# VH-VL binders against Iron-sulfur cluster assembly protein CyaY (cyaY), part 34

Target 1, 110 residues: Iron-sulfur cluster assembly protein CyaY (cyaY), of Azotobacter vinelandii (c1dj52)
Amino acid sequence: MSLTEARFHELIDDLQQNVEDVFEDSDLDVDLENSAGVLSVRFENGSQLILSRQEPLRQLWLAARSGGFHFDYDEAGGRWICDASGDSLGELLARVTLEQIGEELEFPEL
Below, E stands for the ipSAE of ESMFold2; O stands for the ipSAE of OpenDDE; V2 stands for 0.75 times the mean of E and O plus 0.25 times the DockQ between their complexes.

## First folded at step 25 (VH-VL; framework fv_miptenalimab)

Design c43 (from b35 with heavy chain Y55F T101E; at its last look DockQ between E and O 0.64; V2 from the best seeds 0.66)
Fold by ESMFold2, look of step 25:
Structure c43 (fold): chain C 110 residues (1-110), chain A 121 residues (1-121), chain B 107 residues (1-107)
Amino acid sequence: as target 1 above (110 residues)
Amino acid sequence: QVTLVESGGGVVQPGRSLRLSCAFSGFSLSTSVVGVGWIRQAPGKGLEWVAHIYFEDDKYYNPALKSRFTISRDNSKNTLYLQMNSLRAEDTAVYFCARIEWQNDFLFDYWGQGTTVTVSS
Amino acid sequence: DIQMTQSPSFLSASVGDRVSITCKASQDIKRYVAWYQQKPGKAPKLLIYYASFLQSGVPDRFSGSGSGTDFTLTISSLQPEDFATYYCQQYYSTPWTFGQGTKLEIK
């Protein structure tokens, strides 16, 4: 059964806070912008990650250098899971951050 | 306003080379979630993806064309190129330049008018 | 490579009709399908992405549905400007491939 709209937005707000906290706690020089349902992380080299909520399907979408990824929330596991690969959001964020800026970050809550 | 304008098409003999250009404006390849690419359409036929390129020179090719076609860009001039070598009759087509953007799930949202390549003896 | 097969190749309909165009993928592509409209002498125009999301500026009489291998573009009430050729495209994996097109003409 699908998430309610209120629950969906609560989960998105939580994940965005987690992502912001990871980057803010790092020594990385990044620009964070969160508005209109879109969280943007811009790195010093000009590349970026973009996380956007997609209400019609109750999904989170990640845009990265390597492409677009679409996540469903797995309520039982408490994780966002990529519809194509089965990777968690945390695994994909770590991978694309390493690819784009060569830094190893962990997203243990995601 | 986003615009893309292709040029460099023409009539060439089989086995020759041709370089297409696409001048774009209203955006730049200054971010990793924007790209530009080439799509072609033979007379009376459907669409065929050729190649696309992103901010950090990430390039993706149709494998059927990769041995003969090279995509490149000059960010300082907002220009995309397609080098086409060893041209064949089946390369006869209109070649479109198009933008790829994250908001539309990395699909072609703005297109140029196309430039026509005709390969004949 | 993933083949996209459209049906019908040709469709004749009247203004006001409801029409559907189908596209079948040669393998499971989840929801990674887009639909384009192309008029003679013009570049294609993006209509639908991720199976059902309507591109900005596209009239809401256009809709998309499906997942897996079977996808449908529906026009709920045809207008004169809708007579064109329609293409589906998969973007699940490279190479990105298009259906052969469906030409929609006035009856």
Scores: ipSAE 0.702, ipTM 0.897, lowest interface PAE 1.3, mean pLDDT 91
Fold by OpenDDE, look of step 25:
Structure c43 (fold): chain C 110 residues (1-110), chain A 121 residues (1-121), chain B 107 residues (1-107)
Amino acid sequence: as target 1 above (110 residues)
Amino acid sequence: QVTLVESGGGVVQPGRSLRLSCAFSGFSLSTSVVGVGWIRQAPGKGLEWVAHIYFEDDKYYNPALKSRFTISRDNSKNTLYLQMNSLRAEDTAVYFCARIEWQNDFLFDYWGQGTTVTVSS
Amino acid sequence: DIQMTQSPSFLSASVGDRVSITCKASQDIKRYVAWYQQKPGKAPKLLIYYASFLQSGVPDRFSGSGSGTDFTLTISSLQPEDFATYYCQQYYSTPWTFGQGTKLEIK
């Protein structure tokens, strides 16, 4: 069962807002930009994360220093799961944030 | 317009060193999640990934070549380099440089026309 | 390392034909597969990424399918400009590896 376009958009919007909130609530100096389904997170050290909506695939794609990751929404668990590793988006975002800026953030419910 | 132009190829003897260059334009490595890399193709053979730089200055190497090859870049010149040491006959190939773009799933979406390296005694 | 076994190595076909090229991965690589077209003396051209996504500017007669270990590139109706060598690639993990190629020739 695939997500409807409307549901997918809703989920992506919620996801990106959640990610924005986590960074805004942190003590990190982060520049956030969200445009056309692409959320860009620019850290003080110049590194960045990019979360992009992939409409045809109903996926969320993450670009990080360690590589690219594709996430499917797991309706049962209410989380985005990486198709390759099985990790949640929250777990992966925490990992890549730590790798890129040496800071630990928690991304709950992602 | 994205362009990549390789140079530095030539004929060298085994054991010698050679540095390839790739001048690129139409994109910047400092402003987006973009990388650049090298792929080689021996005469009449398939494609072999050599190395690439992705996201800032993270370098990834083909394990078979890591000990002899070094990838680097000069962002101020928009140039990618491949330092090749202790060259062997089996290193004879056309060496392509290519761009890695995240919107194309972190793949090589633009390629140069390649520069030929021939290692022979 | 992940091995990509491509088949066939050579394929002879005519204009208008439907042709398929397969690639088998030595392990589950999900959909992290790309397909390239290469003509003599030219650089490879990206056709398909993530197993089934058509690269911008590529005719829709090209399509990719598959997941896990088995992948297929299909050309629904061969055109004269399609005769070339095709390569699959996995980018699931480094080292990135390519299939050995399929040379598509005119019958």
Scores: ipSAE 0.620, ipTM 0.889, lowest interface PAE 1.0, mean pLDDT 93
ESMFold2 (binder alone), look of step 25: mean pLDDT 91; pTM 0.930

Design c44 (from b35 with heavy chain Y55D; at its last fold request DockQ between E and O 0.58; V2 from the best seeds 0.70)
Fold by ESMFold2, look of step 25:
Structure c44 (fold): chain C 110 residues (1-110), chain A 121 residues (1-121), chain B 107 residues (1-107)
Amino acid sequence: as target 1 above (110 residues)
Amino acid sequence: QVTLVESGGGVVQPGRSLRLSCAFSGFSLSTSVVGVGWIRQAPGKGLEWVAHIYDEDDKYYNPALKSRFTISRDNSKNTLYLQMNSLRAEDTAVYFCARITWQNDFLFDYWGQGTTVTVSS
Amino acid sequence: DIQMTQSPSFLSASVGDRVSITCKASQDIKRYVAWYQQKPGKAPKLLIYYASFLQSGVPDRFSGSGSGTDFTLTISSLQPEDFATYYCQQYYSTPWTFGQGTKLEIK
């Protein structure tokens, strides 16, 4: 059974809020912008993370320095899973944040 | 309006070096999410990715070319360079400059008209 | 390196026809395929990314499908401006590689 449109947008809104909370609770100087359902995280060194939604496939897309990553929601596990690698969204966010700014952050609800 | 214009092509002998330039306008590079790159096309052949750059510490190369080719940019200008050393006949191609952006899943959405490099004895 | 094999290499068709071009990857590349159109003497133009997403400004007579190893570009009703060479590209892993092209000509 695929996600309904309403459920999909609810899940994306929740994950974007969780990501914002992790960065806001950190001591990092980060510029957060959420506009038209797209979350942009800009680090002090100018690099970015961008989290956008792709409704036709019910996917979350992450743009990072290392490339674009595409996630399907695994309802059984309650997590977003990368279609290429099988990594969770939380694992990839931690990895790309470490790569881009050298900081270890945890994203435990992702 | 996004534009990219390549220059610096020409006829050179094997073993020589050549530097290509790409002047671009209508967008700015953005670390990690907006970049520019080079793609080449040999006569009558398909396309081959060469390299791309987001900034000087964020560069990506075709492994087959990395030992001879260097991508760079001038931070004070909207200009991309490709330094090509130890040129071989197989490097004969049209070299295109193209933009990469996160919005198109890091694919090449705007291209220049290309500049021709001919390596012959 | 991931090999991308296009077929056919050459296709003759008339305005108004529906045509399909296929591309086969040498390994599973999920949906990481793009399609480009190139006219003689011009640069390529991005048509499709992630197997089926239409690039902005591309007419909806173009569509893409497939996943895994087999991918298809379809033009539902050929227009005069669609006669060109078409390339697929994988971007699952570097080096990014392209198919050798399919030349679509007027019958």
Scores: ipSAE 0.625, ipTM 0.879, lowest interface PAE 1.5, mean pLDDT 91
Fold by OpenDDE, fold request of step 26:
Structure c44 (fold): chain C 110 residues (1-110), chain A 121 residues (1-121), chain B 107 residues (1-107)
Amino acid sequence: as target 1 above (110 residues)
Amino acid sequence: QVTLVESGGGVVQPGRSLRLSCAFSGFSLSTSVVGVGWIRQAPGKGLEWVAHIYDEDDKYYNPALKSRFTISRDNSKNTLYLQMNSLRAEDTAVYFCARITWQNDFLFDYWGQGTTVTVSS
Amino acid sequence: DIQMTQSPSFLSASVGDRVSITCKASQDIKRYVAWYQQKPGKAPKLLIYYASFLQSGVPDRFSGSGSGTDFTLTISSLQPEDFATYYCQQYYSTPWTFGQGTKLEIK
């Protein structure tokens, strides 16, 4: 089943807000910018994460220092799953955050 | 404007070493989700991925070349390097330097003109 | 390693023709395929990424399609400047690998 544009946008807005909340609730020094479907997370050491809405394929893309990841929404599980590894967005965000700044964060809703 | 310029190519005998350089401008590796890499092309042949780097701890190598080639960078000089040891005739090729960035799904979007390496006895 | 089998190796066509180049991956690589154009004595130029996304500045007569193991680059109406060699690339996993190339020549 394909997502409608409206539902896709809603899901993207929700996950980006969730990511923002997790970082804002942490004690990390992080600069957050969210505009036009692109959420940028910049850490104190200069590294960053970019979560971008990709409308043509109804995907969420994650750009990290080590490369890119592509996520499809799994309606049954209610989670975003990486098309290559099968990992959830939450798992990938936790991993790349640890790799980039050495801090452990959890994204339980993702 | 993004630019990459390779240098260091030349003619060497088998078993010798050579270090290539790539000076780039128009972007920085320290503050962006950006990488740089090397791709080579033997005379009249196709493209072969050599290596690329996102960070000092994130280096990726062609397994066939990893034991002999080392990729590194100097952010203060905006320069990428490729140290090539124990060179062989089959290493003869044009070596291209290219940028990797998230805007292009981490693919090579800007390339240098290439520098020629010839390994012959 | 993942092999990319590109075909044909040579293709002759005329201006205005619709042409297609294919690449077959040795395993399922989802959509992790890119296409490049290279002219003699020049560096390759990125055309398509993630199977179907058009690189900025590339004319929309170029298009990419496919997923899994079979991928296609299509030029809807060949222009004089399109005669060149084309390469596919997989970046599903390292080592990144390229197809053997397709030389598109004028008939």
Scores: ipSAE 0.877, ipTM 0.950, lowest interface PAE 0.6, mean pLDDT 95
ESMFold2 (binder alone), look of step 25: mean pLDDT 90; pTM 0.914
OpenDDE, look of step 25: ipSAE 0.833; ipTM 0.940
ESMFold2, fold request of step 26: ipSAE 0.556, 0.593, 0.552; ipTM 0.845, 0.863, 0.855
ESMFold2 (binder alone), fold request of step 26: mean pLDDT 89, 90, 90; pTM 0.908, 0.910, 0.921
OpenDDE, fold request of step 26: ipSAE 0.877, 0.864; ipTM 0.950, 0.947

Design c45 (from b35 with heavy chain Q103T; at its last look DockQ between E and O 0.74; V2 from the best seeds 0.73)
Fold by OpenDDE, look of step 25:
Structure c45 (fold): chain C 110 residues (1-110), chain A 121 residues (1-121), chain B 107 residues (1-107)
Amino acid sequence: as target 1 above (110 residues)
Amino acid sequence: QVTLVESGGGVVQPGRSLRLSCAFSGFSLSTSVVGVGWIRQAPGKGLEWVAHIYYEDDKYYNPALKSRFTISRDNSKNTLYLQMNSLRAEDTAVYFCARITWTNDFLFDYWGQGTTVTVSS
Amino acid sequence: DIQMTQSPSFLSASVGDRVSITCKASQDIKRYVAWYQQKPGKAPKLLIYYASFLQSGVPDRFSGSGSGTDFTLTISSLQPEDFATYYCQQYYSTPWTFGQGTKLEIK
């Protein structure tokens, strides 16, 4: 069963807010920008993460230094799962953050 | 305006080396999620991915070519390079330089005109 | 390596025709497929990414569909400028691989 547009938007908004909160609560110096469904996380070293809402497929896309990732929402598990790897968004965000800035962050419930 | 211009192609004998260059403008490999790479096309044949490089020097190679080809960049010159060693006849191809951006799922959206490499005795 | 089997290799059609080109992956690659158009003596042009997303500036007569192993590029109404060679590509995993190409010729 596909997500409704309203539910999808709600989930994306919550997701992006959670990601923002994790970075804001961290000791990291990051520049956060959220506009038109695109959350940009810019680190001190100039690298960035981009989380973008993809309405047609009801997906969340993550752009990292190492490439792009596509996530579907798993209603049963209540988390976003990468269509390619099966990893959760939280796991991938933790991984790419570590890769890009060498810092360990946890992104629970994602 | 995004532009990519390849150079360095020519005719070489087997076993020789050649370095291709790609000068790009209209974008930079600095803070954006952008990359550049090489794709080649043998005469009358299809496309073959060679290698590409993302920001902060993350390099990805076609395993079949990794031992002989090296991709590199000079950010100060906005130039991409492809060092080709131990060239073989099967390396004969047009070598395209292309940009990768996150907005199209990290695919090659802008391409140069290509530079021709001919390996023959 | 993931193999992309593209068909047909050659296709003859007329202006106004609806044409379809297919690409079959050797394994499940989700939607990680792109389509390119290449005209003689020119570089390839990106048309479709992630199986169905239209690249900016590409006419909407082009469309992509499919998931898993079977993918299709469709031109709803062929225009004179559409006669070219088309390639599918997978970028599910490295090495990125392309189909053999489909040469679309005027009938």
Scores: ipSAE 0.823, ipTM 0.937, lowest interface PAE 0.7, mean pLDDT 94
Fold by ESMFold2, look of step 25:
Structure c45 (fold): chain C 110 residues (1-110), chain A 121 residues (1-121), chain B 107 residues (1-107)
Amino acid sequence: as target 1 above (110 residues)
Amino acid sequence: QVTLVESGGGVVQPGRSLRLSCAFSGFSLSTSVVGVGWIRQAPGKGLEWVAHIYYEDDKYYNPALKSRFTISRDNSKNTLYLQMNSLRAEDTAVYFCARITWTNDFLFDYWGQGTTVTVSS
Amino acid sequence: DIQMTQSPSFLSASVGDRVSITCKASQDIKRYVAWYQQKPGKAPKLLIYYASFLQSGVPDRFSGSGSGTDFTLTISSLQPEDFATYYCQQYYSTPWTFGQGTKLEIK
């Protein structure tokens, strides 16, 4: 079954809040901005993660230093899954955070 | 307004080197999600990706060219470079400089008008 | 390397026509295709990315569709300024590769 527009935005809001919480609960000094449905995480070294929503496809998009990643929501598993690699959003976020700033951070609900 | 202007093309004999420059304005390499790169087009042929680079010197090359071509940049001058060594006839092309950003899925959204490299005896 | 094969290589049409150009990838590239327009003596212009997203400033008579290996660029009602060469590009994996181009000319 496809996601309704309202459910899609609710899921994105929830994941963005989760990502903000993980960074805020960490000891990392990051600049978080959530504006117009786009979450930007800026690290001390100037690199970023950007989480945006692509409503026509009901997708989450992650922009990182290594490139762009596109996620579909797996309703059965309750997770966002990368269309190219099959990684969960949490796995991708952990990997790109390690690559960009050398810190091990977990996103257990993603 | 975003602009990119290539220079440094010319006629050169095989085996020689050239350095291309691209001066850009209206944006800067200020974050890991903005990049610039080179695409070339041989006479009468299609487009071929050459290389691209991001703010932190993350560089990506066409494997067929990596041994001879080096991409670099000078952020203080908003300038992208392509050093081309051991030039061959097949390197004859118009070389375009183009911007990459996250907002269009890391594709080439703004292009310069190109500079022509001709490799012949 | 992923090969992108465009069809047709050459197309004649009239102002007002609906035109479709196809691109076939040599392997599954999901939706990782872009379309560019290039006029003689000019740089390419990005039209569409991720198979169907219209680049800002591109007229809505342009549309893209497809996934997997088969992709289509459609122009719903040709205008005089649309006569150009069109390229598809895959960006699923490096090296980024382009189709050979489709030249769209006045009939």
Scores: ipSAE 0.627, ipTM 0.888, lowest interface PAE 1.7, mean pLDDT 91
ESMFold2 (binder alone), look of step 25: mean pLDDT 91; pTM 0.925

Design c46 (from b35 with heavy chain Y54F; at its last read DockQ between E and O 0.84; V2 from the best seeds 0.77)
Fold by ESMFold2, look of step 25:
Structure c46 (fold): chain C 110 residues (1-110), chain A 121 residues (1-121), chain B 107 residues (1-107)
Amino acid sequence: as target 1 above (110 residues)
Amino acid sequence: QVTLVESGGGVVQPGRSLRLSCAFSGFSLSTSVVGVGWIRQAPGKGLEWVAHIFYEDDKYYNPALKSRFTISRDNSKNTLYLQMNSLRAEDTAVYFCARITWQNDFLFDYWGQGTTVTVSS
Amino acid sequence: DIQMTQSPSFLSASVGDRVSITCKASQDIKRYVAWYQQKPGKAPKLLIYYASFLQSGVPDRFSGSGSGTDFTLTISSLQPEDFATYYCQQYYSTPWTFGQGTKLEIK
């Protein structure tokens, strides 16, 4: 663990803003809520994506229809990487968005 | 308050079918990242995952049971079902219904009291 | 399938003791382990998830540790109400599987 508490929260805040920007810049009708550091993306069909932070492990957690995913920050690559699969956060977000609403979105900064 | 109540257990002969129900309240499968599932426990034995189902009807089964057991739900009635076919003595167990949710990393956080299935000739 | 092997199968201890129960996975499961408590005649209760996260409402005398293949549930000061059987569960891959259980008897 090289991340300080402050840097961890800064990195999470930045990724959550990026996710919000991608959805806001899309033509999709989604409900975005960021409360107490947890970002919820609710789609019109009622399904959700939830991005939360797990400070003790310095992890980002993504909850989607297909399950829960846990990401460590890879300092060398500057990306969040799923501990189970090795996928980047951007890859997982694109995949679960396509699965849940049939829309092809990219998260190139993630 | 989250509650789950199983029903439909009983004594049946090998080779027969039985359908279990789980009525739940305090949450819904139609509006959240929530699932429900079945876990069983044979007399004096440990826990065995049977199946679970998520919002949008994603179903997951224990491969050892998939050919004989079908999970389903009726979201308008907040009810989960387990159809058990070709029952065997080894299926004798208490069957628990349990909730899963994103907040507990999709693990079983609330459980019902269980319903007993006895398969005996 | 991933096998979860608990040890010991039975454990006897006194009120106030520190006890540990271990669980070994047949392959690397990262941190994808949960612990449950089950009292006689009752449904299981979730205690720990993702190896070390304490479920809401669970006393902080319970803790979990480990990663990879070796995991431990620890009760720092055993209480009379902790008499129960304890199960680990992996959720790294389906089928989700449980350990065989550890019966904790308070002597």
Scores: ipSAE 0.654, ipTM 0.883, lowest interface PAE 1.5, mean pLDDT 91
Fold by OpenDDE, fold request of step 26:
Structure c46 (fold): chain C 110 residues (1-110), chain A 121 residues (1-121), chain B 107 residues (1-107)
Amino acid sequence: as target 1 above (110 residues)
Amino acid sequence: QVTLVESGGGVVQPGRSLRLSCAFSGFSLSTSVVGVGWIRQAPGKGLEWVAHIFYEDDKYYNPALKSRFTISRDNSKNTLYLQMNSLRAEDTAVYFCARITWQNDFLFDYWGQGTTVTVSS
Amino acid sequence: DIQMTQSPSFLSASVGDRVSITCKASQDIKRYVAWYQQKPGKAPKLLIYYASFLQSGVPDRFSGSGSGTDFTLTISSLQPEDFATYYCQQYYSTPWTFGQGTKLEIK
């Protein structure tokens, strides 16, 4: 845990805002809710993505139809990396979005 | 209040079939981030994962049991099922139904009291 | 399949004691470990998830630690209601597997 609490919160706020922007700029019909460090994305088909801030380990968690993913921030690369797969948050968000609604969406900043 | 109640257990002979049911309330499977699964426990033994199911029939099985066991759900009835075929003595166990949710990292956070299955000749 | 080797199988302790239960995974499973408590005739109860996160409603005398292959459940000050059997579980990959269990008995 090399990240300070303040830096961690800043990074989480930035990534959640980025995710919101990507969906808002898309042609997708989504319902976005952000409260208390939890960003919920609800698609038309009822499926969801949930990005939650996890302060104890300075992690970002992603809940999707295919399961849960846990991300650590890589300062060197400036990206959130899944602890299990090594994939970036952007890669996983694109993957799960495609799986859940069949739409291709990119998250270039993540 | 989250509740799960298993039923359908009983005594059967080897080779027979049995279907277990799990009625749940306090949550819905009509979401992609909530699931329900089966875990069994042989008498005096530890826990063994059987299978679980997520949104729209995403089913996961213990490979050792997949050929004989089938998990299914009826969302309109908030009921989970476990169809067990070709039962063996080693299938004797208490079968628990449990909820899986994103809030607990997709682990079993609420459990039923279990239903007992006894396979004997 | 990933094996979870839990130790000890039996543990005797007194109220107020600090006790630890260990689980060793057959491979690196990062932090994908959960701990359960089970009392006779009852269903298991989730205590810890992702190695160190305390399940809601669980007393903070319970704690989990570890990453990679070695994991530990610790009860800082044993209470009478804590005598039970404990299980670790990995959910890094399917099939999900459990440790053999640790029966914590009163000394």
Scores: ipSAE 0.883, ipTM 0.949, lowest interface PAE 0.6, mean pLDDT 95
ESMFold2 (binder alone), look of step 25: mean pLDDT 91; pTM 0.926
OpenDDE, look of step 25: ipSAE 0.861; ipTM 0.944
ESMFold2, fold request of step 26: ipSAE 0.601, 0.610, 0.583; ipTM 0.872, 0.875, 0.870
ESMFold2 (binder alone), fold request of step 26: mean pLDDT 90, 90, 90; pTM 0.907, 0.909, 0.912
OpenDDE, fold request of step 26: ipSAE 0.879, 0.881; ipTM 0.948, 0.949
ESMFold2, last read: ipSAE 0.597, 0.619, 0.557; ipTM 0.877, 0.876, 0.865
ESMFold2 (binder alone), last read: mean pLDDT 89, 90, 90; pTM 0.900, 0.912, 0.913
OpenDDE, last read: ipSAE 0.882, 0.870, 0.877; ipTM 0.948, 0.946, 0.947

